# VHH binders against FYVE and coiled-coil domain-containing protein 1 (FYCO1): the designs that were tried, part 25

Target 1, 130 residues: FYVE and coiled-coil domain-containing protein 1 (FYCO1), of Homo sapiens (Human) (q9bqs8r1337to1466)
Amino acid sequence: EICLLKSGELMIKVPLTVDEIASFGEGSRELFVRSSTYSLIPITVAEAGLTISWVFSSDPKSISFSVVFQEAEDTPLDQCKVLIPTTRCNSHKENIQGQLKVRTPGIYMLIFDNTFSRFVSKKVFYHLTV
Below, E stands for the ipSAE of ESMFold2; O stands for the ipSAE of OpenDDE; V2 stands for 0.75 times the mean of E and O plus 0.25 times the DockQ between their complexes.

## First folded at step 23 (VHH; framework vhh_8h5u_2)

Design x2 (from w4 with E102W; at its last look DockQ between E and O 0.01; V2 from the best seeds 0.00; counts 0 for: pae O 12.9 > 2, placed apart)
Fold by OpenDDE, look of step 23:
Structure x2 (fold): chain B 130 residues (1-130), chain A 123 residues (1-123)
Amino acid sequence: as target 1 above (130 residues)
Amino acid sequence: EVQVVESGGGLVQPGGSLRLSCAASGFTFSSGSYAMGWYRQAPGNQHERVAIIYSGGSTNYPDSVKGRFTISRDNAKNTGYLQMNSLKSEDTAVYYCATDFWYEPGDTWLEYWGQGTQVTVSS
């Protein structure tokens, strides 16, 4: 599944800090994922014990979602720890939500994968909390 | 069934030493890539990683315990260790062993935590 990401093109990388997420407010942010590409939201966490929560939807149609742990910025994605395997989400029909408890300081990468869609770009509307 | 069990905690005076053990069963350290870490949590605080060792043998410590704590593992015994020297009152916490395993790239990492062992440093 991570190997599939390697074969795809990275569209956008939106790095976030814990402090930034804490300041999100109630509104959702928008992430564009072009057809045949994936987008990343790397979250740098300095301490264990935090809980990262997400809610997202997509338009139009579905998006694939996964979460991986990256020890350092130079660690290849195919060597990262898979926390949540890539799953196709019907996020255009319902909000998808989830959470993880941070056990190890590092980079937690939210991956929105649209590599399966050859012609349709997606918008992902997401909200994060920590 | 996979299990991780900590032991070796207790009450010790400042300046004293303790050695914690993390016994893993249901899997073997030699079977693949892994990271084994020791975490601690004091009341009202978040978890703090005090040591980690990777399958390759590399280790990492925060400044708070560097030079005092040493993490190691014995593959033959399938056990991890945390040697704690020069203990301070601020080291008082519940200590947890966490082991993350994977066998090949692309696999979902499996994470296992113990129930924790209490370490109390007090005069």
Scores: ipSAE 0.000, ipTM 0.195, lowest interface PAE 12.9, mean pLDDT 88
Fold by ESMFold2, look of step 23:
Structure x2 (fold): chain B 130 residues (1-130), chain A 123 residues (1-123)
Amino acid sequence: as target 1 above (130 residues)
Amino acid sequence: EVQVVESGGGLVQPGGSLRLSCAASGFTFSSGSYAMGWYRQAPGNQHERVAIIYSGGSTNYPDSVKGRFTISRDNAKNTGYLQMNSLKSEDTAVYYCATDFWYEPGDTWLEYWGQGTQVTVSS
């Protein structure tokens, strides 16, 4: 219930719509997350009822992952509702899968958090479906 | 949240000794494939790893400090140590404790770092 995002520097934001996820294509896309930073995939959802699903892995080491709900475009991250708390995932050894059902229209932010790492940058390979 | 905090830095004369401490929280040294290490950085230099200890208790050191520095841990206190003996002026640096609970052989850097403690070796 409390936002658990670490304070850190944003590196990359990759905004996506539901239509863009529906047309995601085959295979994984890449997202680079420099050491001591985080990167975001904000997913704008206009209507409740769909399920957002993800699969990701990382290289060369693990990444932390969270999902937060942003009510408005100008809502600071520390005020967003936490849907999945930040968890360091064993993503360099296995694919990490998950999903959530959209109950409220808004922005669902997938957060790839590398702020814990002093020197090791990560490449995240992700695939999204709706 | 995983954190490590160094302590025990200070001023010492050449030939002296100093023991650094590394207090860990958010995980325990008894878990999995963890490692704990010490790095140092002098002004104008790259970070150098000076000691590492693995979950099984084995250790490794570069030639520059081998025989003078000893890394150890106290699982009951969740604390690691660096004993530094026969200190030289070139050992002057900021010393960082670092740890990782998913360490793999061949990794250059441990992931979680403290803020550092100054060690100065001077007359």
Scores: ipSAE 0.134, ipTM 0.580, lowest interface PAE 5.5, mean pLDDT 85
ESMFold2 (binder alone), look of step 23: mean pLDDT 78; pTM 0.787

Design x3 (at its last look DockQ between E and O 0.06; V2 from the best seeds 0.00; counts 0 for: pae E 11.7 > 2, unsure alone 63.5 < 65, placed apart)
Fold by ESMFold2, look of step 23:
Structure x3 (fold): chain B 130 residues (1-130), chain A 122 residues (1-122)
Amino acid sequence: as target 1 above (130 residues)
Amino acid sequence: EVQVVESGGGLVQPGGSLRLSCAASGFTFSSGSYAMGWYRQAPGNQHERVAIIYSGGSTNYPDSVKGRFTISRDNAKNTGYLQMNSLKSEDTAVYYCATDFYEPGDTWLEYWGQGTQVTVSS
């Protein structure tokens, strides 16, 4: 259920591989999500069994978060499987942590959704592990 | 009732200046980390954000108005402003102020004003 993405505009797409996440380093990276837009981190996973873990926060206010599975690069977002439904997170007040186990090779998209906000752009600080 | 009300629109010649005001009622900007912004819409066009100011004082502007428009706020008066200088005919639009409002708890609520007309014509 990614209906919010249908109404919003994609701002930034930051594709990552498992190797890049394994070499993520210390600390957080930044992702800017303009008001009324969303941004994506597609993670390409070649082999089932690993666990993708995330920690993120946002400034100055909350952001919505979801995870979908995309079978092929050209699969429309409304046809992707929803693994974590869209949830507005109090990410400006605390770090948001989560994980999922990869059951099927493919593309796991982390979605930082700011489409509900007409005026407040967000910075997302994120750290990923596998 | 949470409301924002724009004022200060009108008719101005090209190259002129105009100051818009956004009066908030039913809440205060100091109740948490709020942002306020200005949007504009000409007939047949999408809404365009022309300025935003965050509670910490940082601002952002699109290239179309950078250097000409300045957003500010006075939290003691619960009022935001848009100073518009070097106005051009392309700035003709209805201007809306709006605010992001975070009520206690986890629910977000946003409010838009009714708009004020700005017309730049010779």
Scores: ipSAE 0.000, ipTM 0.182, lowest interface PAE 11.7, mean pLDDT 81
Fold by OpenDDE, look of step 23:
Structure x3 (fold): chain B 130 residues (1-130), chain A 122 residues (1-122)
Amino acid sequence: as target 1 above (130 residues)
Amino acid sequence: EVQVVESGGGLVQPGGSLRLSCAASGFTFSSGSYAMGWYRQAPGNQHERVAIIYSGGSTNYPDSVKGRFTISRDNAKNTGYLQMNSLKSEDTAVYYCATDFYEPGDTWLEYWGQGTQVTVSS
């Protein structure tokens, strides 16, 4: 497995539960990702069978996105299973959509990576559904 | 208006020391700052972050300066510092201070200083 965030610095974690996501409504939430950093949205899932769906945009410019599975909170990020490898998204031009089916209970982390940008911080506007 | 101003640069011999200062105005480190960092740019090179300090006090350094540079912040003076020891010729660069500020309900903004020249030469 590839360690995606070897030299990146964590800015913020925004932990969410399935119930919280279910109560999101139709509005998007905002996540700030400072230059040279990444931010995490860990979603704790207790039951298999759920589908986590996401849509997000960024401003300004692109953001890198990945999804990893963490069995427990104490599992290092570099030991987590990569579900969606880090991909540069032109999310400033179009909304990026995706989904995953929960196969195993645990923590599913959405990673918004701005470590490639040394000087430009990004706002990520995201909506989640379960 | 938010301003960030570096000072303390100069000419030093290899093995010497300098202490850079970063004075912020228009915002306070204690009320709206997430992180402050020192960056440097040598001619022909890209910007390199040499130190960063977060609001919680944690710090990070690249291997190139670890053990030699120390970043700190005085919230009462609204000033950041970079203590540079055991300076090398390769440390020659323009050094910039950058800091993140935000007000509750507002957007995060990144502010950079004008830079201060550090020259290490025998």
Scores: ipSAE 0.006, ipTM 0.237, lowest interface PAE 9.7, mean pLDDT 88
ESMFold2 (binder alone), look of step 23: mean pLDDT 78; pTM 0.785

Design x4 (at its last look DockQ between E and O 0.10; V2 from the best seeds 0.00; counts 0 for: pae E 15.2 > 2, unsure alone 61.8 < 65, placed apart)
Fold by ESMFold2, look of step 23:
Structure x4 (fold): chain B 130 residues (1-130), chain A 122 residues (1-122)
Amino acid sequence: as target 1 above (130 residues)
Amino acid sequence: EVQVVESGGGLVQPGGSLRLSCAASGFTFSSGSYAMGWYRQAPGNQHERVAIIYSGGSTNYPDSVKGRFTISRDNAKNTGYLQMNSLKSEDTAVYYCATDSYEYGDTWLEYWGQGTQVTVSS
């Protein structure tokens, strides 16, 4: 598997810090991903040892999901380390959950990829914990 | 084989109306699709979605056509429609019908037709 290559247009970038995730609150937040685009949640982590956990679903149909590690803010996506390869998820039928342990400080990018869909925009409902 | 076929395009003057049809075969809209939409493409431009209808009946339109275009479908005839009123020269494009199927674990994928030309000119 290789670094995620940009194949569509970035729609929304929702940067979060560990402190913001620690105070995420109850329930899910919403992220809109237009057809033929992708959106991402970069999580900046200053210290190793954390576990980042997620639960998400989508409406009305599936979305692809990946996690990449970005060494520095200006690192191109095609040079990022792939931690979870791109997977099309049945997120419209069930909650998708996962986690990863932070071994290296840097930026952990959750990527919600709708570039495969020409017609259908998606809403992603997500909840993050650390 | 899942197919959709557009018809009803043509030449019309500004302010006129057209009704496009989208006939589906190899599946039924009510059980084999979550949504159906209409897209258009003019030369040199990207595809633009101009209408979508979901299986529950909800619809959505971009501002450029809202109030002028109406999407509908007749599940008994397995046919979708786009009523286009108050047509403008900017509406000139090839119009595509497209349907989603339930994906990932379902047997159906996103499908669209070959397109029908709509020309709005004096």
Scores: ipSAE 0.000, ipTM 0.141, lowest interface PAE 15.2, mean pLDDT 79
Fold by OpenDDE, look of step 23:
Structure x4 (fold): chain B 130 residues (1-130), chain A 122 residues (1-122)
Amino acid sequence: as target 1 above (130 residues)
Amino acid sequence: EVQVVESGGGLVQPGGSLRLSCAASGFTFSSGSYAMGWYRQAPGNQHERVAIIYSGGSTNYPDSVKGRFTISRDNAKNTGYLQMNSLKSEDTAVYYCATDSYEYGDTWLEYWGQGTQVTVSS
C-alpha cells in the first residue's frame, strides 16, 4: 500500500466527476504532461459498484501510469493506497486500456507520470467511462 | 528504471583527448530499438547533441565535432563511450549521456545522466 510515486513536480490536476465522465462522449481528451512532471486525474466516486475504464495513448514516446485511491482530498499522495502500481507504458505505440471496480467511495486518481523524462513533454490522449 | 552514469571527464589541454563512459542500467544495448547519445551544455549555452548512435549502429555528429568525436557502445559491458580527440577550448562543457528505447525521430532522448565536466584549458 506504499505509494510508489516518486518525488516530482505536479503539473496539473484535472478533477472529474462520475457524471462528467458519463458525458464524455466518444472523443478523447488531451492532457499535457511537461517533462520531469506528473499530472493527476482525480475521479470522485460517491458510491461503490461502478467500474472506471480508461483508454489512453501518449505522444511522443512513453508515459508511466498508476492508479491510487485517496480517502479524502487532504490525504497525502504518499499515504494513498496504490491500486495499480506505476508502470511504464509504450502508449505511443499502442493504446493502453484498463479498468477497476470501485469498492469504496472516495477519490480514484489516475496518475500520468513523466518525471523520468528530463526534456520530453508528452501529450496524453485519454478516454474514460463509468 | 533506466539509469545512466557518466564518467571520464576532467581537465585536458587543447589538442588533448578524453574518453567518456556511460554505464547504463535498466536498459541493455543488446535489446531492440534504441538510441544512445551524448549532449553537452556550456555555460550560457543551450544543450547540444554532439553524438548519437542507434541500435543498428548508425551514428550522427554535428559539424562542430565531426571528425573529432566518436560514439560507440560495448554491449557486453552495457556501456557507451565518447572518444573526444583534438579537443578545443570551446568543447568545455558538462557532458551528458542519454538513452532511449525509442530511436525514431529527431527528438530529445528520455533518460539522462547527471553529467560530467569536461574542461579544455591550457
Scores: ipSAE 0.481, ipTM 0.791, lowest interface PAE 1.0, mean pLDDT 92
ESMFold2 (binder alone), look of step 23: mean pLDDT 77; pTM 0.787

Design x5 (from w4 with E102Y Y103T; at its last look DockQ between E and O 0.01; V2 from the best seeds 0.00; counts 0 for: pae O 10.3 > 2, placed apart)
Fold by ESMFold2, look of step 23:
Structure x5 (fold): chain B 130 residues (1-130), chain A 123 residues (1-123)
Amino acid sequence: as target 1 above (130 residues)
Amino acid sequence: EVQVVESGGGLVQPGGSLRLSCAASGFTFSSGSYAMGWYRQAPGNQHERVAIIYSGGSTNYPDSVKGRFTISRDNAKNTGYLQMNSLKSEDTAVYYCATDFYTEPGDTWLEYWGQGTQVTVSS
């Protein structure tokens, strides 16, 4: 997505494997996203056929969300295929749910984007399943 | 794409007036529950909110500008305004229009900001 190019600072990458998602635990995990930054959850998938599912909310205000596919580990973000375009989510008012069927092995990046916000940092509470 | 663009800044003498405009695109000011506000920053200072208007029409101002500044909206033009009267040298700053779609009363900052317009009050 063009809006991801050269925008904001990357704060955190939280890489996960399919096995780690399969043993995610019962509750939500917390991801802090500073104002004017974005954070990523890269999910490495070795084989097609899986469905990646997510539920997230944010505090105190909204966050933007996208999903991109990275063919190889070092592919620049501006060259990744956009699977879900950047969408500002009403995640502080409701849980945001979604899923994606893996059709091609590679890296599926969940992007929590707070670059639109000049002063308000966010906590994202997320739960992933496969 | 949600955005706002400020205009109407300039040089004025003390005691003068200016009206700033905030043109919205990608949304309408009358849509949904939200707020629109004006912020300013002088060099070396923190950003200060100088006016806010909520979807229900209520407004708020800090004491430093109360009675001199008035925020308003023109829904037909999808434009917000800041009327600035009795300007003082300490009002010199870059003024920003800001908005958000999920604003609660008591929110400290609106998250979508324009590029700013310079206001200079000098003899």
Scores: ipSAE 0.289, ipTM 0.629, lowest interface PAE 3.3, mean pLDDT 87
Fold by OpenDDE, look of step 23:
Structure x5 (fold): chain B 130 residues (1-130), chain A 123 residues (1-123)
Amino acid sequence: as target 1 above (130 residues)
Amino acid sequence: EVQVVESGGGLVQPGGSLRLSCAASGFTFSSGSYAMGWYRQAPGNQHERVAIIYSGGSTNYPDSVKGRFTISRDNAKNTGYLQMNSLKSEDTAVYYCATDFYTEPGDTWLEYWGQGTQVTVSS
């Protein structure tokens, strides 16, 4: 099921550039996602041909994950192209990994969605590469 | 224990300037890898990162503040700064300093947030 974010509160937006991701090193970064909220990691990509790769886990319990393509910063999320539909991940049991090849320059939005969890906030530990 | 404390917020007229400070304790900027960022939250809005500086000195800004805001740090004072020029009413928000420190063992970036400082841009 393709599900776009239509409700819930955006907790934090953490924009990243390709250069920033390239400088991540080997360590994982932590993203806090409060209960009933979602967080965004928009990645601005200026050129085609790159591959964005991700590995993440969550604690406690699961997190929902999706990737959308945003043509411009002012494009509403519900008008963005869904690349990976929202999927609940058992990222507390195993690392979730994936990748996409950039075919069009623009903003590739990683969405960590905890809107389904009314009472439990999550920590997402993630690593990105380009 | 790592602590982060913001200061320098206040009321300013449109077109004015403010300089925010972020004093960190319990960790020294010169001793490890880190990222220090400034985030803001306006009433009814989500948190937005408006600047970030890495231990290597590289910086990044969103288009909304690029050319107007400048992030920097003084390792000797263990303090980060956000110089805000040409302020607009839409810059009104609570501004937070967040520091991500790379620590061992575990190779994890741990984030520490301040309590925030109010910035109000109004005529």
Scores: ipSAE 0.005, ipTM 0.238, lowest interface PAE 10.3, mean pLDDT 88
ESMFold2 (binder alone), look of step 23: mean pLDDT 78; pTM 0.795

Design x6 (from s3 with E102Y Y103E E104T; at its last look DockQ between E and O 0.01; V2 from the best seeds 0.00; counts 0 for: pae O 6.8 > 2, placed apart)
Fold by OpenDDE, look of step 23:
Structure x6 (fold): chain B 130 residues (1-130), chain A 123 residues (1-123)
Amino acid sequence: as target 1 above (130 residues)
Amino acid sequence: EVQVVESGGGLVQPGGSLRLSCAASGFTFSSGSYAMGWYRQAPGNQHERVAIIYSGGSTNYPDSVKGRFTISRDNAKNTGYLQMNSLKSEDTAVYYCATDYYETPGDTWLEYWGQGTQVTVSS
């Protein structure tokens, strides 16, 4: 089993609902991820059958990205189900796209991990759809 | 220059109330803001969003403050508010106002944060 985020500091958690994401419009949103930290975007989904889609870039340089499923808010991250394992993305060179189909209601957390960078903070520009 | 400035923090007893204000300048909530939110950070903890209000007027709260906190916005005064009732010791934190702003539709949403205001709930 993949152990997630045993090191590094959680900087910010930005919870979103499906309705909020549906209201994003067409512009990208900005998420700051300080050096040596990671940030979370928990998406609470009440119904199955939806598709969560994402597009993101980063500046400067790369960001690590993963998606985990959390049954409840009190479930520790290391006990969450990994849907997309942590992968370093060259999101500064090209947009990274992906999607998942919601099969079980719960919390789907997008994790932007900059813990590998000790000195460089990153801006993540992201767009979500449901 | 875009600025957001928090005020209204202070020391209050458990069960008490506070009302925070967020004065925005350099932009207007009515024309270029997607959302305004209140965040808090306690020592040793991450930033937590405790309230958000969108341009359409819809709001959202985490369970930790739902029913106790109310976010609102006065576009005429270009000011956001956070009414905090039934305060608990665990509400002690620095509270920040943050806005998502764009100058032109389709631009990247930029976040602007205030310097924060201290809220201390203690007997």
Scores: ipSAE 0.024, ipTM 0.299, lowest interface PAE 6.8, mean pLDDT 88
Fold by ESMFold2, look of step 23:
Parts: sequence; structure tokens; C-alpha cells
Structure x6 (fold): chain B 130 residues (1-130), chain A 123 residues (1-123)
Amino acid sequence: as target 1 above (130 residues)
Amino acid sequence: EVQVVESGGGLVQPGGSLRLSCAASGFTFSSGSYAMGWYRQAPGNQHERVAIIYSGGSTNYPDSVKGRFTISRDNAKNTGYLQMNSLKSEDTAVYYCATDYYETPGDTWLEYWGQGTQVTVSS
């Protein structure tokens, strides 16, 4: 519907597979999102039926979050399907939880968007499960 | 998408006045606790907040501009203003309007910024 990746500069891309998420470990991982940029976690899913779940927080202030679906690696970004519209989250004050059910194989991109913030870089602490 | 756009910058002689405007979109000031502020940056300097106004009408200014600058907002027009009087050469900078929601006054770094408008004070 709308390609959120064109709203700013990409900083970090952390591609993950379902097997890597299944072996995620117990703790949170860190994703740095410089001011005026976004970072993303593309999750490649080969088979429908899975539920992808996340918990994240941010420091020192809020971050925006969205989820988009890219059918194939060469799908133009402006043709990706928006599954969760961009939402500014109070992730610096509380953990943000959510999930989605995989209905179509492809790439599910979790987008941590800091393009609204001109001067405050963020650290995102995230934990994923399938 | 929360956005603000500045206007009203220009060239002015020392001692002169300018009025900056900040048009807001993607929200209304009346829909919540939104603060609005003005920041400036001269080349080689960090950004300095020069004014902030909260939804209750309270304001703050640094000593460098107190008595010379006045922030205001018109919720009906969804627009903020910075009246700058008695301008000095040291006020030369790019001026940015910024907004953010807040829970408690005193969290003073607003994160939604405009593109800026140049103010030049020269003799």
C-alpha cells in the first residue's frame, strides 16, 4: 500500500531465517538506528502457517515500527504489502509486543524507523520467536 | 505523518524583527498534549533550543533570547509562531520548528522537525 523504506536512509539490514529465529537464544539482540534513518530485519519464510512474534524496546526515546511483506527478493520496495502500518511506539517506556501469522511465503520485513528524529539515535533491543 | 514546515526567514538589519511561522499537519494541536518549539543552528554550532510552548500555554526560553523572542501558537490554525525582536548578528542561523507529544513538561527535546528557514542578521 505504502513503501515505508523510502521515507529515509537505510542504516542496518539484519536478515534472518526461520531457523535462526527458532535458535534465537534467551536474551535480546541489539539493533542501532541512527537519527534520520531506518533499520530493518528481513525474515525469509519458506512455508505458510508460522506465527512470527516480537518483543522490543528502545533507548533513549521512542521508535516507529512497521511490518511489510516482500514476495520475492527482487520485488520493488514500493510494491511491498503493508501488514502493520507505521506506528510510533512508546518503546522507551515499555516493551512492545506483537505477532503476525505467515499466510504467504516470502520476506517479512520488520522495520524500525527513526526517520522522524533528526538528532536522537536509538538502540532497539529485540527478541523474536516463531 | 506528523510534519511541520517553517516559513518567514530572511535578511534583516541588526535591531530588526522577523516573525517565523510553523504550519503543522498530520495531527492537530488540540488532539493531545503536543509541545511546539523553535531550535536554531549556526554553522559550526550544535542545535540550540530558543523557545518551547506546551499545550497548557507555559513557555521556556534560554537567557540568550529571553525578552527578545516570543513563541506562540494558534490551535485553530494549527500554526505556531516565533516573534524575534531586537535581532543581533549572533542570531544568524537556520531556524527549525519542532513538535512532539509529551507527558510532563520538561522533556525538552522534540523529535519531529521541519526543514528549516534561514535567518540572516547583517549590517
Scores: ipSAE 0.082, ipTM 0.513, lowest interface PAE 5.9, mean pLDDT 86
ESMFold2 (binder alone), look of step 23: mean pLDDT 79; pTM 0.814

## First folded at step 24 (VHH; framework vhh_8h5u_2)

Design n1 (from q4 with T108I; at its last look DockQ between E and O 0.49; V2 from the best seeds 0.00; counts 0 for: pae E 6.6 > 2)
Fold by OpenDDE, look of step 24:
Structure n1 (fold): chain B 130 residues (1-130), chain A 123 residues (1-123)
Amino acid sequence: as target 1 above (130 residues)
Amino acid sequence: EVQVVESGGGLVQPGGSLRLSCAASGFTFSSGSYAMGWYRQAPGNQHERVAIIYSGGSTNYPDSVKGRFTISRDNAKNTGYLQMNSLKSEDTAVYYCATDFEYEYGDIWLEYWGQGTQVTVSS
């Protein structure tokens, strides 16, 4: 188990449904992550067997990324199951790609963590597919 | 995870000297293209970068401290230093050590910061 919150604060939560992701089109969306904060993209999945895919970049500098599974909306973040541990990504140099297969219905939460950066806010450009 | 911890702050008289230390962990000063710097924040003022040292060994200082402050590092100890001489009352501030192992020239801010150490210059 990893400490997801550290000493930072939640900046924004951008909940998405499978249908919304399916309607993303070709363009990337932008997520601003202020310094010393993290942002969440909870994806609610009603059925198993789907594959969630992501590609993202950041500017300026790196962003930390993780994926956790939340069985219920009221489940605390620190009690969620870690699927991809927090890793600092050089997403300012290259696109970061990944995917996971949904095994259990629930909330799959993408976490963009900038809590390590005291004064540098980041823009995250992301694209999702299901 | 990268962490930096400052030490060596305190009270000193004008004209005196003080040496700050920055113990770094989670990365080493012998690897990569990095920068280590010292910032300060005086009461009511913005943060000011007072020294920076790059992986190649070059340094930079603002005019406010140039000739009085010297930044250095000890790779074996993975520790950075700020030697402060000829201290003035206007040098009173909280001093922060900061590092970034992915530094690019032109970056104003470094990513990883310590909690800071108080430096007070007063007669």
Scores: ipSAE 0.639, ipTM 0.854, lowest interface PAE 0.8, mean pLDDT 93
Fold by ESMFold2, look of step 24:
Structure n1 (fold): chain B 130 residues (1-130), chain A 123 residues (1-123)
Amino acid sequence: as target 1 above (130 residues)
Amino acid sequence: EVQVVESGGGLVQPGGSLRLSCAASGFTFSSGSYAMGWYRQAPGNQHERVAIIYSGGSTNYPDSVKGRFTISRDNAKNTGYLQMNSLKSEDTAVYYCATDFEYEYGDIWLEYWGQGTQVTVSS
């Protein structure tokens, strides 16, 4: 219901551009998310019309996922628009996939949220396409 | 979004009783499989599980609280409880409720945790 970006500690921020996603390469990249923290992949998109697609899994247990839109880099996080509300995903049992059509230029933040977990850290394996 | 919120903590005399509540949102206790538990942490100590209840109704307690603490749930109110009787100064701690919808028996810690509620047992 409410974005929980303020409820935990940020661990890792991995900014990506559309060009970097277009040249993502084969396979998955790895993102470590310590217990009680969250990590972000901000994707800067200059032009509307793109579709951003993702697939991810996690190890050893589930992770929560959300997508938040930030119109400008100086927009306070509590004023960002929640596009996909925080959802605990069965990402340790199956790949989680989704996509988003870019209607407005800006920053699309993929949030891998492990703040619900007090003692179990996660690795997220992700692949992005445009 | 799954959330749990503890309440009912406070100051109580040794030998007294207290009931903690765990209000749940984003799921219902009557749906699916779950585990719900109560954990405590005193300053300088590791977290200790003091009660767990599974969706089938079975419970487990460590010897330190067995016979004094009782975990329960009220499906109509979507609320879990920890009844604490015969309280001792050693029970002073922050108490957390926790839950997991994909628990595996034998895991040390449940995944979703609340913010905690302070229980102080002092004369």
Scores: ipSAE 0.020, ipTM 0.429, lowest interface PAE 6.6, mean pLDDT 84
ESMFold2 (binder alone), look of step 24: mean pLDDT 81; pTM 0.827

